# VHH binders against q9uj72, part 18

Target 1, 324 residues: q9uj72
Amino acid sequence: MFCGDYVQGTIFPAPNFNPIMDAQMLGGALQGFDCDKDMLINILTQRCNAQRMMIAEAYQSMYGRDLIGDMREQLSDHFKDVMAGLMYPPPLYDAHELWHAMKGVGTDENCLIEILASRTNGEIFQMREAYCLQYSNNLQEDIYSETSGHFRDTLMNLVQGTREEGYTDPAMAAQDAMVLWEACQQKTGEHKTMLQMILCNKSYQQLRLVFQEFQNISGQDMVDAINECYDGYFQELLVAIVLCVRDKPAYFAYRLYSAIHDFGFHNKTVIRILIARSEIDLLTIRKRYKERYGKSLFHDIRNFASGHYKKALLAICAGDAEDY
Short names: E, the ipSAE of ESMFold2; O, the ipSAE of OpenDDE; V2, 0.75 times the mean of E and O plus 0.25 times the DockQ between their complexes.

## First folded at step 4 (VHH)

Design u4 (framework vhh_8h63_2)
Fold by ESMFold2-Fast, scan of step 4:
Structure u4 (fold): chain B 324 residues (1-324), chain A 121 residues (1-121)
Amino acid sequence: as target 1 above (324 residues)
Amino acid sequence: ELQLVESGGGLVQAGGSLTVSCAASGFTFSYYAMGWSRQAPGKERELVADISSGGSTYYADTVKGRFTISRDNAKNTLYLQMNSLKPEDTAMYYCAKGYWRSSLTPYFDYWGQGTQVTVSG
């Protein structure tokens, strides 16, 4: 992501930016007797990630300390996760989330699905490098060891970052649609392999043609067909790919809605999506959320979160109650 | 608009020296950490060196004491001076733009097209 490009996000580069002054204010906030959490929110949510990286370098030069480390020492709970998360370059944040999805008790398959199904070739390549540099482990090997079956095979394909780009071929789309239809009818291991190869490797614009042709031959929506024919995390992953191809902001709106409204509420998913999408498409995600679910993302965050955690999430979301 | 253009690669004898350069455009060069990665056929890409906006440097153990990374913020140019070259240094060398250099490792979000360096024995 480039700081200074127009994005459909909620966080933009600050004008008249001074990283030394910001670092000094953050140093005062963190090293005072009481941590000034409002100062952390006001600065970090009003700077783009590139600017936060410059602040972190100025902080290290000024204090000889790591800004992320100091925040972890002074902050706790979900508020700590939000503030620390803002300080990660996007590829490292993806790597961080994937590492913790796999190295905790059990595996967070929904985190693996969300990141690997939604990231571009460039983002996949960057996160693999960040993962290796940060954790001295190969991302592909860790995915292989933590997952199994066709779910594993599909994630292994996505993590290669080799999706085709930029072309459309209507004749090939018709052929690929026939393969997908046969895969939904036969459901053999070979058919599951062909299905995942198409969904993981064809360009987004090509897959949109494939999905139209699939509906013409089968009489069924691609997501509906997958839901009828498959189950488990393999089904969830295939659905995530299709939803991302059709409307990636709508996929993230769906993930946020599920994280907020499902019993057992998943704060880490809300934090991850708000931070990861803040400079890309979070404004578009807000629009899809309201259109699909009838309530604004702002209202739902306000309802479930509290304290400085709530303030931080609402600042990243950046809309008020009347905007939705 | 963001662009990184590497140059200066070529054929050099073992024990020789070579400087590769990277011309950067489309962003405020002085604000970002910059680096060099390389990839030889049949090997994984490795980070060779990086330099922060403030001039702090890191070098991979394979090149420490032989390579020097530097930057010219006025010219928006990154350099890698390679001394005492070995056949094992033969690779495509890629210029990389980072957001910032972490206290542990640098992180890069964009790479150039590369320049080939070949060291003959």
Scores: ipSAE 0.000, ipTM 0.207, lowest interface PAE 14.5, mean pLDDT 86

Design y1 (framework vhh_8dlx_2; at its last look DockQ between E and O 0.64; V2 from the best seeds 0.00; counts 0 for: pae O 12.0 > 2, framework grips)
Fold by OpenDDE, look of step 5:
Structure y1 (fold): chain B 324 residues (1-324), chain A 121 residues (1-121)
Amino acid sequence: as target 1 above (324 residues)
Amino acid sequence: EVQLVESGGGVVQPGRSLRLSCAASGFTFSSYAMHWVRQAPGKGLEWIGNIYHSGSTFYNPSLKSLVTISRDDSTNTLYLQMNSLRAEDTAIYYCARGLRYFDRSPYMDVWGKGTLVTVSS
């Protein structure tokens, strides 16, 4: 359990920022016979999201055109997804990812798990609003219609964005740990409900105490217990919640590793995580990745991705450094 | 000492052409992307275009038809050819060095002092 570590992103506000100049450079890059993809990478991956929004505004004002639209027109494949993704405000990007995860035939449950298990109350509220505005539908309703069972119930609980915040209560933690232990032993529907209610509603600080007490009582790690007792996407969601409570950067390191190595480089997951976490804790994620798996995230991206797509990902991941 | 020195500016009549030069010293010129930027009186900086170490060029769309950027690595010189000059092209023109660790970087870390171009009848 990593307590007190400072988290750090990889993308920061650029000093001496000039949105007009950046917009001009992007205009030049997009208007040539061949699109200067490197210029796009070098600008957009070296500006924070707020600055990128300013660039988009300047671009619109200068050229009377939407920057994202022009990029979508000129770019293709996963490179397009990266560049376009960078242009979304964080809540809108989350909304975008969730919408696409639920759109069409089937549901990307892993995307739902990753986003809803890891976002703060504030982020959840913002993404709900963004979702509604962008797609004229209610995020909760869509989640409800696209999922079922205890998995649905847990997602619905998370999407409310009403996780407790505040002081810790060791006595309560001990009680909750007992409830979790019983849930793992009995495994009834009621116990699943109790379990997800605790995991979804208690503060992270409180849950850390709960997990410690659980270990004390059961002699077993919370994640191991969940893996032993439950299955399916419900299990995966519970594990995600626990991992985020323990160490959110470590959770994303795990997700990235799995996406890269277990799923033949799952591009959507890699892109989503790098973009979403680039200004939050991606540097810390890199550290956790290297610590856990012995190779750097940079190394793996370099080895498994190709072309300008690779360059873009590496730029987001490492900026101007190849270390970690 | 790393230095950029622009030259070739002056007073020209509308419709005329002008070629600006930028002499680079103190660094391996051929390894860097180079930029032209201008600033009109009372206005902000305007990016004109750049040329990469590979020789590839990219321009501001608003100026593309009127400007050509080239370089001579043997003489460490950057050029800006401007055609059909207008009054609105009156500005101080700057050459600038791109960052080395980026092949096509928008960042510029070294600037010349600039050369004044005045387009007037």
Scores: ipSAE 0.000, ipTM 0.248, lowest interface PAE 12.0, mean pLDDT 90
Fold by ESMFold2-Fast, scan of step 4:
Structure y1 (fold): chain B 324 residues (1-324), chain A 121 residues (1-121)
Amino acid sequence: as target 1 above (324 residues)
Amino acid sequence: EVQLVESGGGVVQPGRSLRLSCAASGFTFSSYAMHWVRQAPGKGLEWIGNIYHSGSTFYNPSLKSLVTISRDDSTNTLYLQMNSLRAEDTAIYYCARGLRYFDRSPYMDVWGKGTLVTVSS
């Protein structure tokens, strides 16, 4: 469900930015025997990504060293993943996460779902370009090779980045809702294809009308109907699309809640969402999290994480001093 | 009123040493990291180093062998010891208040007005 248009991140361009002085402070933090982790957190979480790129360039120019490389040598575990993650331009970070989702041990289908279901046409286009440049592989071909069935077909559609924008048609919404209802009743391969085409290709505004019409004709919520009618990663991908259409910050709040509270504590998911959404809607995600789960994201991170890793995640979330 | 006042600047001959002081008032000095920063004529700001409330020090790698930062929490005073001074060390030297532990404040939020060091015969 659509809950308003205004979204806000937690990380903004720093005023009076001095990349040379920031690079000197990071040099002091990383090039000695002791590592100044508090300074790393303070500088890197309070600069936007474009400013972090300028710092890395100044660091290379002054010291002849790679900032990301020095951080990887001095840092360990999840804290290293957070600090290194902040140093990626957003399209390259998405490409990095997708590469490791497919080329690691097994396939991380939840990472594929999260990124491909949530990114805009522009983000998809830039991600495909970054993936090709960084890995000398075609993102579309790797998705095809690592996935199968209707799950693959749906991801292949999303990775085209050709979703309709800025058009609504109430009469077509009623027709599309009937198609979705029939797909839930029949569950044939052709119906799965029709369902996938509607959810992947119609605009978000159009799909909100489709979901309202679906409720009117079926008496069921769209998510509930999908959960009843389908299974596996195909079902999970379809649900992710619906949740993103209704309220993308609420989808990420749900993903964070699940990652923090599920057995095994999915650190990679928490890190990925906090970094990827920090300059887009992370403050809005924090608001949805508290509204839906009764406790703040801050409270849950403090209980889940420890040490400098905890400090870094809390700094990205950007809360009040009373959160300490 | 939070204030930082640098002192100890002046004209110094090349090759000699100099100690600068920074007197802090209006806040709990012992709870904050403190920084030294300099600016040479016509140049940008150059970070020298910092010292945490714990006494841990970190230095610009380009200056590490030439400077030592220390603090005296009983007198609310920050020090910068400089050795083997060169003409290129001529600059206005600033002290600045840094991070408070468990705080997300900017790495430097309060600055002194600076003290001029001129390295010349």
Scores: ipSAE 0.696, ipTM 0.906, lowest interface PAE 1.4, mean pLDDT 90
Fold by ESMFold2, look of step 5:
Structure y1 (fold): chain B 324 residues (1-324), chain A 121 residues (1-121)
Amino acid sequence: as target 1 above (324 residues)
Amino acid sequence: EVQLVESGGGVVQPGRSLRLSCAASGFTFSSYAMHWVRQAPGKGLEWIGNIYHSGSTFYNPSLKSLVTISRDDSTNTLYLQMNSLRAEDTAIYYCARGLRYFDRSPYMDVWGKGTLVTVSS
């Protein structure tokens, strides 16, 4: 596949893996008077998610205890969120983050955008199943009830997980680019619906052709056009889709930079991205971050966080030799 | 050259106590957490516990109250005290170097050759 650059994570399967010994060490860390937080970090950030699941199973088998539960009892604040989050299977972690984004008063629209604009068809399918099994709720119904307008319509389209794959048609790309241009000139509900249908349903490869044709027709970059034509979370979602199509690691680098440097320190966003991307493209995200912003993600996290929370985030992020 | 050498193993009767030693050389012993691990015949590795530079100890819950780990930084020596020994405690006992104080480091990167403890009548 030629859609996007070669990508790599920062967490790999550990060699010579011994889940029984790992579980014994976690037992020592969690079941005594004091908690050995450094041991938790050293083990859990140095195993891939599949290995962490085997450790949790060994822990349950040996002690009759729930590893995640024991960690939640001993840990607090953002450190707890990192360590507990590492123990979720990827589909369940996405489901967990979406459920909390919609639970209670208000909605965390940026979480919805980040997850649904970036996930593949397979990831969305598994996430929907995990959501149903864990929360006894339908993900699509919850998104529908918690959102409205064209923002909702776009999320509802993405959550179907039915984007075309591997398809290209240059004549259709030119036609679709004309539709996108007309939507920027005319802002009717029908044009907005056609626009989001194109962005949600066409393959990444086809959308790159569409964006080229849009530039040819309008003389304008697609993101700039969306920013000038639309506003609110609908606009933010459309931009996220375009950025993910162009360079998904660069999208996440942008999101991390915003989360680190925005007012209020968006810890949840940093944690979510580092965990969710750690085995997929976090190394590539680090490269895009440094290329665009001049400083390594490692250095910015070091300034952003403290204590064992910082140690855990830096262990997941890892760094180039110069960072240490 | 980094080395760990266990000693104090041997044949001991059930119900008795035994103290194992681990002599460290070739590195700054006081900067590292240290571990004890054992392997009974035909069984996998079993983590016994660790001790940090501070003297803080953590133990395998299954062995808590049966063992005590200590260290003497002035002699670069790690100790394992075992009480009320049983036949199931027959194993090769290893010491291993763990986490460096305040540094991100590999987990148990240097191991001793082990010392055999046989618990028999």
Scores: ipSAE 0.493, ipTM 0.845, lowest interface PAE 2.6, mean pLDDT 90
ESMFold2 (binder alone), look of step 5: mean pLDDT 86; pTM 0.869

Design y2 (framework vhh_8dlx_2; at its last look DockQ between E and O 0.74; V2 from the best seeds 0.00; counts 0 for: pae E 2.3 > 2, framework grips)
Fold by ESMFold2, look of step 5:
Structure y2 (fold): chain B 324 residues (1-324), chain A 121 residues (1-121)
Amino acid sequence: as target 1 above (324 residues)
Amino acid sequence: EVQLVESGGGVVQPGRSLRLSCAASGFTFSSYAMHWVRQAPGKGLEWIGNIYHSGSTFYNPSLKSLVTISRDDSTNTLYLQMNSLRAEDTAIYYCARGLRYFSRSPYMDVWGKGTLVTVSS
């Protein structure tokens, strides 16, 4: 019954770290006529986020300049998005991505789903605080105003960051499974509300028991049942929650595969996942990707991107270029 | 044996110029980026700048107007020209080898023993 609760990223604290020398080399790369983009990649993708913050502090102390600002002046397009994104503290990066998902015309619902369905209670709390400090706005109020229906209600439940933790209860799991089954049969607003409350509020461990009991009672897999019963972004959000509960690295592998191979090319999704998961589970995501799709994530990124953008993504992904 | 040997250090008066050399042996010099780094008494290491195999140079912004890095691949020699020297330029000056030009890693894997420059009246 025990599934993978051990995960690993691709970016680790660098040994023999010298933030002063790193800052000096970045100064050379950014403050001249020409920009040394390879130096930016080789330093910033080989330091963890905490070390990158110390480099930015050293850079400011030595030169009186904002490292992120200097990168934005010298870099463009997707390469800028990767390199600037690496410099955000994780809660602020999530807040940044959510802000931009909602700010423009045409809300990016897939960004909202990906972040809010996958983050832990602690990550959501820190993200809400970062959002308020950076944008002088309340994250919950912005989600409320930019979304509607049961999709909104589910996001509002997730953004509270109050998922239950602790013991499991097999008898309660059977009862919860019956509630989910009835919600798929009757589809009233009250049933949809009960369904999302179970999925958003029960612990991951309890939900795994619930999904097993759902299969026992209904004869259906939970994702298949949701796909048959619901549609739109509400359905997509519910599926994302279930997939994250079952195997979060596999969920992100699926998202990356779709972003790389989907018509219209979703650079922003690839960038966001690689940065956000680089110190958490990106190595595990790579393993799930190859297991499921037959080719390595590294191979697919190499075929998908070009130039320094490609080099930065491959440096974050790490791994062997010879994998097919 | 891969080896880097700095020379040209010594005592020099403020306001004067000085040219340091770094003789490389035991590897294909023209295939590597090269760096200059210095360490003033009681201070940490300070990156001066680098030069790529292509001849492109990048400098610590604090030193950019004061130094010029060049290389001569026919003699396997790296140079540092320093102008308008001041007392704060007193330091041990090191040359260092970067990795091969297809790897632009900031890691400097081979260092010389350094040459002392003292800027004093």
Scores: ipSAE 0.515, ipTM 0.849, lowest interface PAE 2.3, mean pLDDT 89
Fold by ESMFold2-Fast, scan of step 4:
Structure y2 (fold): chain B 324 residues (1-324), chain A 121 residues (1-121)
Amino acid sequence: as target 1 above (324 residues)
Amino acid sequence: EVQLVESGGGVVQPGRSLRLSCAASGFTFSSYAMHWVRQAPGKGLEWIGNIYHSGSTFYNPSLKSLVTISRDDSTNTLYLQMNSLRAEDTAIYYCARGLRYFSRSPYMDVWGKGTLVTVSS
């Protein structure tokens, strides 16, 4: 089984993989009087997502039962969310998180920002298909109905998955920087639309040139300018886009730090980022986290979480408190 | 020199009981979970069950009424008690070491060479 190309993640394909035996062990863990949570953690966090899918197929074949369903029956609280979350293919997990961000009491705008500002064109396309198949609803329509204003318009652009790729034009970058500078000074609806079109549609390589030119003409960092000129979720979304363009792992490190250290501790955000980034760049996120905040992600998770929930998060995070 | 050595196999009649042993050496046996796994002729590996250092046991749901796993940490020995043996229990039986708390490590990293159990008249 092949889980992907070279990655700076924390979870890799297990050697000598046996999905039938893994399914038997999980059956033993879930179908007894005492649930063996340590066995669930040791198996599911030490297999890549493709291997977990094969285990679920073997489990269904052997027992006539759904592994995710059995875990939801036997487990509770945040530990249940972690174990169930590991069983989703990445585009379906993104779709799942977006659905629950919009169909709960109120809207979780920070979840919408995190996913839509950070995903590639390919990831957007795949999550839209997964959302339609799983929920029989159009992702674009649900975003439109749950959001409003320039925040909505920006999310609607991102969900199209039509960002330019590859080409750079220094002269155009200088022009776009002037437009962004004017948008920060004038702040009209038309300027907000121009700002959205630039940040959502230009390639990451092009936007890095735009941000350098903006610094040259304004004397101000792009994030600082946005923070001074705009507010609300629109401001937060624009900042998220800029941070992802500059250093996507650093953006996720920032999101994790905020989720762990804000009042109320945002468990769903920690779980989502650890799972979604485990096979992509979670190791790089750990490095950025340590460099920026002085303590390892492992250290902060260990202090934030408890019990088997803590064990599961630390197993996904990997490393130790003395590393990054 | 981590080593696991199974013993106690042989030819047994249907309906009888048999106890297998696994002698562990080269590591702190009492700190590890231990597993029993079998392989019938022409079949794949089948997980039987495990025992944690605490003594807690978990079994393959298909086998739980037929087997008991125990350990003696003073002699570094793992046991598998099998009752009501059937022809289908004919297999090579392996003991294996688990690693409960090490992330990124396989849950079974050391295996014995196995002991053959043949159930026939």
Scores: ipSAE 0.433, ipTM 0.810, lowest interface PAE 3.5, mean pLDDT 89
Fold by OpenDDE, look of step 5:
Order: C-alpha cells, then sequence, then structure tokens
Structure y2 (fold): chain B 324 residues (1-324), chain A 121 residues (1-121)
C-alpha cells in the first residue's frame, strides 16, 4: 500500500499566454513549404489543454480553419497522433480512445481496462457525455456489445461512474475482505460478481482498508490472490482496479514500462498515457517509474522512440530532465 | 552583452516598400532562429515570421504575401522586407532571438527596442 503523495503533472498553464500569437505561429508552422514540427512541439507541449483550446479558437477565427484538421492533413504517423491528441479536451480524448478501441474488427481490451479502471466518477460522466456527442452512440451500449462475460459486467459497472465516496468503515472493510477471500477460494460465477461489485463500488479509501484486511486474513496480497484465482481480461481488469486504488501513478508507470519493454514500444498506450496524465500526475508517474525500474521514463523514451515523435514525447515528459 | 538593434523604420506612403534591419551582437547569431514581431497602436503583439539557422522561413499566413525575412550571418544582420505597405501596417517592429535548439521554452528570450514604421499618405 502506497502512501498518497502530492501528485503533479508535467504540463502547466504558460505565463503571459497569448493565444493569438500562438495561433499565428502555428499557422506559420503548418502553412509553410515545410512543416515546422519543432514549433508545434514547443507551443503545444508547453500549453495546458485549456490554453490549447483557446489557441484553436483563435486559429479558427483568424484563418477560418480547424487547427486539428490542418495538423491531421500536414502531419503523419505517431507524431500526428501526439499533436492531435493534445488538442482534445480530456473527456473527449478518453471518448476518442475508447471509440477507436472498439471500432472495427476486434477490441482493444487493454485500452478499455486502462481508462475505465483509472478514471474518477466525474471523468467517467464527462467522457460518457463526450462519447455520445461525438459518436452519436451510448458508451455503455458499445462496451456491452464489444465485450462479454464477467469482464463485460465489470466494465459496465465501472462505466456507471457511481463509485462510493465518503467515510471509511473498518468493520465493513473486514467483512468485505472476507467476501473477497471467499471469492478467491470458491471462484464461482456468483463469487466473481460479488468480487467485482466490491472492487467497482467501494471508495478508494474503503478499498485500501479492505485490501489490508484481506492481507491480514489470507496472508496474501490482493493482486497475488487475483492472479492466482482468475485469468483473462477479467483478471487483468481486477488487477488494474486494485493497482489504481493503491497508487494510480504507479499503475501508469507499470503500464508505460510494459508498453515500452514488453510490447516493443506500444505507441498508442504510451501516447495515450502521456497525454492523459500530463496535467494530472505525469511527474509522479515518472518518479514511480524510476523508483520501480531503476531507469527514467525519459531515458527509455529517448532510447526507443525517434524523430520528432520522440521529441514530442520527451517534451510532454517535462523536457530534458533525465534524473527521473 | 547580448543585444538586438532594429533600424530602417520611418514614415512611408501607402503602397511603398520598406526594408528593416536588425543588428545582433553578443552571441553566435548564426546558431539561432530569429523572429520579427510587431505591435500596432492599441493592439497586442503580432508574430510576423521567423528564419532558422538553416535559412528556412515561416510566416504568419496573414502577412506571408507581403513580407520576406532573410539573414546575413557574416554581418549578424536580420532583415524584414515589406511590400505594398498599408496604413494598418503602422506599428513598432521588433526583432527577437528564437531558439538555438529544441527546448521547452517557446518564447523568444532577447528583444530589440523596436523601430517605428508609420504608413501615412
Amino acid sequence: as target 1 above (324 residues)
Amino acid sequence: EVQLVESGGGVVQPGRSLRLSCAASGFTFSSYAMHWVRQAPGKGLEWIGNIYHSGSTFYNPSLKSLVTISRDDSTNTLYLQMNSLRAEDTAIYYCARGLRYFSRSPYMDVWGKGTLVTVSS
């Protein structure tokens, strides 16, 4: 169980912000004979999302063109994904990622797990709204249609955004721990349902107590128990929930490490996490990454990415800080 | 001491051309991107364009057809050629030092004092 430190992002509101001037510079960068990719990086990675929205508005007003559209037209590959991704409001970005995860043949279950296991009630409500507005469909319905089994049930529970908030109850925590322990012992469908209900609906504060009690009762770590008792995406989702409850930055550090080292630098995951967490806790994620793996996130990105894509990612990670 | 000094400003009639100069000193001029920025009376700063050490230029789309930026690294001088000047081009024109290499700061760190251009009949 990790003690909650103050979390910090890597991107902050720029002082002396001038959206018109930024838009002018971006216009120059995009409409030249060659695209000035460095200018794009220097501006967009050094403005907070709210400021980027203001820049987009200024851009539209001045040139009668959509900034994201122009970037998509002028940019390519993963660099395009990073620059365009930065221009989405956070809820719309989540919606975007979820929609693409479910679109076409197959489903990116890991994307669903990562987003839905880690977002707050407020974030979930906002992304649901954004999803509906952008794609004219219900997020819950799409999740339901694209998934099955206890995995689906758990996702459906999470996407409701109704996790409890409030005071902790040690007595209840002990009871819930017993239920979890029994679920791990019996492993029936009913037990799986009870297990996911507890993990999806109890407050983070309460679940921390539950996990402690579980350890006390079983002598086993909650994650280890889940890994031993369950499998598939259901198992992965449960683990993600537990890890987010313990230390959300640590969870994302884990995800980044896995994406970089285990999956041959899974670009979508790396981009998504860096963008989504840049204003929330990316600096803390970097710290957890260094602490856990002995090398900095900066180091690994530098070594495994290339070109302006690499520069953009490193800029989002707070530039040239290689120590963590 | 790092310094930028603009020159060439003055009063000019509409439709005429004007070339501004910016003399750089105190740093390796050839290693830096350079920018032109202007400020009209009562208005905010407007980015005109820049030129990199490679010679590549980028312009504000609103001004692209009317301006050309060039540099002479042998004399540490930046130029702004303006054609078909209009009353709305009346402003203080500034040269500014840009980036030497990729950094987190998008801002220009060194500015001249500016030169006034007045377009009037």
Scores: ipSAE 0.389, ipTM 0.788, lowest interface PAE 1.1, mean pLDDT 93
ESMFold2 (binder alone), look of step 5: mean pLDDT 87; pTM 0.878

Design y3 (framework vhh_8dlx_2)
Fold by ESMFold2-Fast, scan of step 4:
Structure y3 (fold): chain B 324 residues (1-324), chain A 121 residues (1-121)
Amino acid sequence: as target 1 above (324 residues)
Amino acid sequence: EVQLVESGGGVVQPGRSLRLSCAASGFTFSSYAMHWVRQAPGKGLEWIGNIYHSGSTFYNPSLKSLVTISRDDSTNTLYLQMNSLRAEDTAIYYCARGLSYFDRSPYMDVWGKGTLVTVSS
């Protein structure tokens, strides 16, 4: 595994990194008379995930203890979730979030939608392996047993990780657009099946052409058409797929805005997106958020979170109240 | 070239013991945590345990009394000692290099091809 793409994220590899020194500082913070939460924030939010893994190994070597276990014992509430979350390799963090979405009280369908609609084929394959290793359960079987109907069928398609990749076919895009238009008019079970097969299996480049052709044929945006024709989690999943294809950072901005401005701050969603996207595209997500909603992500987090939890989220988000 | 090669598998009778080996090459073995993972026919991966570069070991609680993991850094070799083998221990056994550690189920970045252990009378 490597650290990934740093150019569009908010967290980058620290220069002059010393995992032994960092492990020692974290040990002092956790084992002292009072837990030094500012030290935990300052170190863990200023190292990339690969560096945090090296710190965990150094900590174990030095103290004979598990860094994540010690943090869970010393920390509480959402701050604990942020600090522990930073310590997960990406595929295992996805697996962790999916497990808790399905095995907690009720099912968190929005978490299932967010992860399965947004991850690449490679990310899907890695999270399936991580889920099996971590929980000794098959991810596909758990999704099947926790969900139903066309929503289930669509998630089952996405979890296969078999989306087409490659070049575009404009003639096929026109045909697929006609199928999508008919699906919006008829709304039968067969049409729902055809619609999910197109959205789950065609490449992102191909689907962008399909959406353009759909606009030309129907005079309507694909998202607007889905919102008018469908409902429930099936509708939310289809919208998520379209938004990810069109502009994945904008999709995550939408999810963050919804989480922050829904009834009660949706802490799990904010934490998950900030951590998962910190080394990929969180800077781009911040720009889309400001463009779309008129307020910065930093500003909104500052207004809804408090204490060390707020400090941790703002450190991951980076920037200031006026970022663009 | 980073490689892990398991050996020592085969057919063994119930109640007996077996020791598996894993030969590592192409990296500084002594600097990495190492893991044992198994996969029974038709089932998912089951983590057995790990051993850190310090020699500290952690085991799957369901298997702790039945297995021992050890390492020899001078020969770049990882070992899995299994006692009181049962039919349900029939599986392909993999050694793997630890990338990170979190809450007893570390992610792995390099895997061996595996060695088959069949527990049968």
Scores: ipSAE 0.000, ipTM 0.133, lowest interface PAE 20.5, mean pLDDT 84

